# VH-VL binders against Interferon-induced protein 44 (IFI44): the designs that were tried, part 26

Target 1, 152 residues: Interferon-induced protein 44 (IFI44), of Homo sapiens (Human) (q8tcb0r1to152)
Amino acid sequence: MAVTTRLTWLHEKILQNHFGGKRLSLLYKGSVHGFRNGVLLDRCCNQGPTLTVIYSEDHIIGAYAEESYQEGKYASIILFALQDTKISEWKLGLCTPETLFCCDVTKYNSPTNFQIDGRNRKVIMDLKTMENLGLAQNCTISIQDYEVFRCE
Key: E = the ipSAE of ESMFold2; O = the ipSAE of OpenDDE; V2 = 0.75 times the mean of E and O plus 0.25 times the DockQ between their complexes.

## First folded at step 23 (VH-VL; framework fv_lumrotatug)

Design a5 (from r5 with heavy chain S31D; at its last fold request DockQ between E and O 0.94; V2 from the best seeds 0.89)
Fold by OpenDDE, fold request of step 24:
Structure a5 (fold): chain C 152 residues (1-152), chain A 119 residues (1-119), chain B 107 residues (1-107)
Amino acid sequence: as target 1 above (152 residues)
Amino acid sequence: QVQLQESGPGLVKPSETLSLTCTVSGFSLSDYYIHWLRQPPGKGLEWIGIIYWTGSTDYNPSLKSRVTISKDTSKSQVSLKLSSVTAADTAVYYCARDKPGWPLYFDYWGQGTLVTVSS
Amino acid sequence: EIVMTQSPPTLSLSPGERVTLSCRASQDIDDNLVWYQQKPGQAPRLLISDASNRATSIPARFSGSGSGTDYTLTISSLQPEDFAVYYCQQYTRWPLTFGQGTKVEIK
């Protein structure tokens, strides 16, 4: 059985339009493939630009990588939050995928601004990032699911 | 203690290849990224490129066609080669350390080495 | 590439004065900004990252602020050892780019 996205048609259309009308192809789904960060990176590296969409109870947030994730290499990351039909974005800047997805914390610096922790099913972000993404300061992002898409 | 030191010829003729070596101590090249930067006399800084712990590289597009960065982790050395040099390549060349992850900044630098391109 | 523009090119001040240095990016860089200090004959020294995060061992008189395209490095009370050239650098995307620098010199 084919793995299907949790995105609604409308949300997918909004995201596609926001990111230049690119096609979204599902590469990874946490509820299907697991929430192990290393497994995610193994599947999603070298796939070109990617969009990671995180589903929480009341929030859709994520990260767009402008180039392929590659082991140990910096990628330009743009964070986003989709609320109803409005998208807010905030540039995380050059960041390794291992750092973004909380891998090998002994080797990579851990940013305090934004991290996707699949193992603990949570997103860590500071107040500045929350504010710029239009999220409430008391917002808790518990990961119900996440998906990674190829954007091309 | 952490140290970086650039070395190589201080004079290079036009059209030749500039070759420099960055020797590091106090840390391993398997744990950090190394960047090359340069600064023309009396001017600002220009980023040349990075070499990752994997050996992969990224270069400034303005120099990509002429630049090669490599490393020997066992010798704690990073090499910079810049081909087809002109007077515009005259600068103090720096290697700098970058801890993998986020944010990206240079916490330690070499003292820099002046390379003059002249006939 | 993202162009970084610093102003003023030179600032002549006396010890004890407040210093305000400006850095402007050609596009929004969302706080992905680093400040460095460089003294004559020396390599740059890290001062601030993430626009406002002071590096270890950097005196409290140094602070960074700003948002979007406009950022500021402030020295609350200029000390004799602070006379130098200051550079801003963005890490939003490749290639890394620097401002042309602001020279803080003694009046």
Scores: ipSAE 0.938, ipTM 0.970, lowest interface PAE 0.4, mean pLDDT 95
Fold by ESMFold2, fold request of step 24:
Structure a5 (fold): chain C 152 residues (1-152), chain A 119 residues (1-119), chain B 107 residues (1-107)
Amino acid sequence: as target 1 above (152 residues)
Amino acid sequence: QVQLQESGPGLVKPSETLSLTCTVSGFSLSDYYIHWLRQPPGKGLEWIGIIYWTGSTDYNPSLKSRVTISKDTSKSQVSLKLSSVTAADTAVYYCARDKPGWPLYFDYWGQGTLVTVSS
Amino acid sequence: EIVMTQSPPTLSLSPGERVTLSCRASQDIDDNLVWYQQKPGQAPRLLISDASNRATSIPARFSGSGSGTDYTLTISSLQPEDFAVYYCQQYTRWPLTFGQGTKVEIK
């Protein structure tokens, strides 16, 4: 029984065009596999470039990893927000997956610039990052669902 | 007291392998990543590579075919080997510490060691 | 790779003067920029991370600004101990790259 993406055809095309025209293959969906970043990383490590898509009210936000997620290893991260048909991006830069996904925060530096907290179903984001992504200046962004795609 | 110290031969012949050791104290290699960098005399800094917790590495593409970084956590040491050296590899070599995560910057550096490549 | 270009190569200034150093990236680095100070015979010293965040114990006369591809280090009132070479570094993607440096020297 195949799991289907929440991503609409239009939004998929916008994201594909923005991130190099690559095919998106679903690896993980929070509502199916559980809102646990450990499960996310188990399914999504060593998959090459990946696109994490977060659904929150009328926003789609997320992160594109240019290299494979691997335990403790830096990957170049580009943040994005998609509102209607307009996409904005902000380069987070080299970041470990544990920092991005709030895993093992005692071992990894965990700033508040942008973090995906699957356990509490929220995105932690500072005001600078919100502004550069064109988002409202709210304190938190909820995770209604999130998905990770392999980008081929 | 956090310290990093580079050591190794100061003179290496062309075509040979440059070998350096970074010995760390005041912190554990299981908590921080070590990078190698170099600075030719009177010139700017060049990043060589990083070694991770797992022993995996990332290298500057300009050096990737000639460089190996390895570590021995029990000895608190990180090694750099650069094969087939030429005069262009003459530089002060640094090891530097990075707290894994974000942002990526070097909070502590070794004092550096000059390696001269000449016949 | 992202090429970092610093200008000018050298500044000759007197103590008390305001100095601005420029660092330009070949593509947008979105504040993923670090500034270091290096004195002769010494290792580089961290000044500023994330384009504008002053490291602890760094005097308030040092400040960083800029966006996109263009960044500036400012020393509001140059002190005798500030004569050094200054480097910028990006961490947007591998390989890490540095500017070639700006030497700030006594006039």
Scores: ipSAE 0.815, ipTM 0.906, lowest interface PAE 0.7, mean pLDDT 90
ESMFold2, look of step 23: ipSAE 0.782; ipTM 0.898
ESMFold2 (binder alone), look of step 23: mean pLDDT 91; pTM 0.916
OpenDDE, look of step 23: ipSAE 0.934; ipTM 0.966
ESMFold2, fold request of step 24: ipSAE 0.794, 0.806; ipTM 0.895, 0.904
ESMFold2 (binder alone), fold request of step 24: mean pLDDT 91, 92, 92; pTM 0.927, 0.935, 0.935
OpenDDE, fold request of step 24: ipSAE 0.935, 0.938; ipTM 0.970, 0.970

Design a6 (from r5 with heavy chain L104I; at its last fold request DockQ between E and O 0.96; V2 from the best seeds 0.90)
Fold by ESMFold2, fold request of step 24:
Structure a6 (fold): chain C 152 residues (1-152), chain A 119 residues (1-119), chain B 107 residues (1-107)
Amino acid sequence: as target 1 above (152 residues)
Amino acid sequence: QVQLQESGPGLVKPSETLSLTCTVSGFSLSSYYIHWLRQPPGKGLEWIGIIYWTGSTDYNPSLKSRVTISKDTSKSQVSLKLSSVTAADTAVYYCARDKPGWPIYFDYWGQGTLVTVSS
Amino acid sequence: EIVMTQSPPTLSLSPGERVTLSCRASQDIDDNLVWYQQKPGQAPRLLISDASNRATSIPARFSGSGSGTDYTLTISSLQPEDFAVYYCQQYTRWPLTFGQGTKVEIK
């Protein structure tokens, strides 16, 4: 059975417009493939630019990778939050997928600025990043579901 | 203690290949990424490239056609080769380490080695 | 590529004075900025990462601030050992780029 996205057509259109008008092709969905970042990376590495979308109550947040995720290799990451029809953006900058997705903490630095922890189904984010994304202070960001799209 | 040391010929003829080695100690090449940078006399720093622990690389587009970075983990060494050099490649060359992940900053640098391109 | 521009190129100041150094990026880098100090004949020394986070062992007189494209390094009370060239670096995207430096000379 084909896997369908949780994105509405309106939200998909808004995200496409914001990130260069590229087609979004679903690669991974947590509720279908399992909330395991190892599975996410296995499916999403070497796919060119990708968009990770995280659904949490009334929040849609995520990360756009400008280059392919590749094992251990830096990619330029742009964080976003979509509230109603408005996008806020914060450039995380060059980051490895293992750090972004909390994989192999013994090998990769694990900062508190922004991390997607599929295992514990939460987003780790410092106050500065929350402020710059326009998110409420002290808001707990749980992962109800998350998806990764190829952007081509 | 953590150390990085650049070595190689200090004088290279135009059109030839510049070849340098960075020897590291006090840490493992399996745990840190090595970057090469250079600083022309009296000028600022220019990033050359990075080698990942997997052996993959990224290079400054301005130099990509002429540069190769490689490593020999068993010798704790990272090599830089820059082909077809000109006087514009005269600089102090540094290797520097980067803790993989985020953010990218260099907590330890080599002493630097001056390479002069002259006929 | 993201061009980093520092100003002024040179400052000549007395010990005890407050020093402010400017770094401007050609596009928004969202605090992905590092400051280094380089003394003559030495490799650069890490001062500040993520625009405002002082590195271990860096004296409290050094501080970083700014946002977007405009960033500042401040030395609250200049010491004789602070004579050096200061560089900013961005890590928002490849290639990593540095400003051309600001030389701080002590009178």
Scores: ipSAE 0.821, ipTM 0.914, lowest interface PAE 0.8, mean pLDDT 91
Fold by OpenDDE, fold request of step 24:
Structure a6 (fold): chain C 152 residues (1-152), chain A 119 residues (1-119), chain B 107 residues (1-107)
Amino acid sequence: as target 1 above (152 residues)
Amino acid sequence: QVQLQESGPGLVKPSETLSLTCTVSGFSLSSYYIHWLRQPPGKGLEWIGIIYWTGSTDYNPSLKSRVTISKDTSKSQVSLKLSSVTAADTAVYYCARDKPGWPIYFDYWGQGTLVTVSS
Amino acid sequence: EIVMTQSPPTLSLSPGERVTLSCRASQDIDDNLVWYQQKPGQAPRLLISDASNRATSIPARFSGSGSGTDYTLTISSLQPEDFAVYYCQQYTRWPLTFGQGTKVEIK
């Protein structure tokens, strides 16, 4: 059985249009492959640009990487929040995938501006990031599922 | 304490290859990234490239075709090679430390070494 | 590449005065900005990262602010040791780029 995305047709279309009409190919799904961030990175590294979509109750947020994730290497990361039909962006900037996905905390500098913690099923972000993504300050982002797409 | 020190010839002829070494102490190259930067006399800073602990590198596109960065972790040394130099490559060259992850900032620098390209 | 433009090129002031340095990016960099101080014959010194996060051991008189493309480094009361060149640097995307610097000199 093929793994299918949780994205609706409309949401997928919005995301595709926003990111230059690129094709989304599902690489990883938490509810299928697990929420171990190390496993996620093993599968998603060296796949070209990627789009990570996080599902949290009424929230769809995520991160777009302009370059392939590679072990220990910086990639330009753009954070986004999809609310209704509008997308808000906030550039995280150059960040290692291990930092973004809260891996190897002892090796990487991991401030709390934005991190995807699959193990604890939560997204960590500061007030500045929340505000710029158009999220309420009291918003809690618990990860119900996340998906990683090849974006090409 | 943390220290970085650049070394190499201060004079290079046009068309030759500039070779510098950054020697670090007080930390391991297996735990930090090293960047090379340069500053022409009286001008601002230019980023040259980075070497990761995996040995992978990224370079400034403006210099990519001429730049090679490598390292020997056991010797605590990072090397910079810049081929086909011209007078425009005359600058103080710095190596700087970067903590892996986010964000990118340089918390420790070498004192810099002046390299003059002249016939 | 993202072009960083600093202004003014030179600022002549006296000790005790308030200093305001400007850094503008050619596109939104969303606070991915670092400030450095450089004195003659020395390497740059880290002052601020993430646009407003003061580095360890940096005096409280230094502060960073701004958003989008426009950022500011402020020195609330200029001290004699603060006369130097100040650079901004973005880390939104490769390559890392710097402003051309602002020289703060004694009046």
Scores: ipSAE 0.938, ipTM 0.968, lowest interface PAE 0.4, mean pLDDT 95
ESMFold2, look of step 23: ipSAE 0.795; ipTM 0.908
ESMFold2 (binder alone), look of step 23: mean pLDDT 92; pTM 0.938
OpenDDE, look of step 23: ipSAE 0.916; ipTM 0.956
ESMFold2, fold request of step 24: ipSAE 0.794, 0.777; ipTM 0.905, 0.901
ESMFold2 (binder alone), fold request of step 24: mean pLDDT 92, 92, 92; pTM 0.938, 0.939, 0.940
OpenDDE, fold request of step 24: ipSAE 0.934, 0.938; ipTM 0.968, 0.968

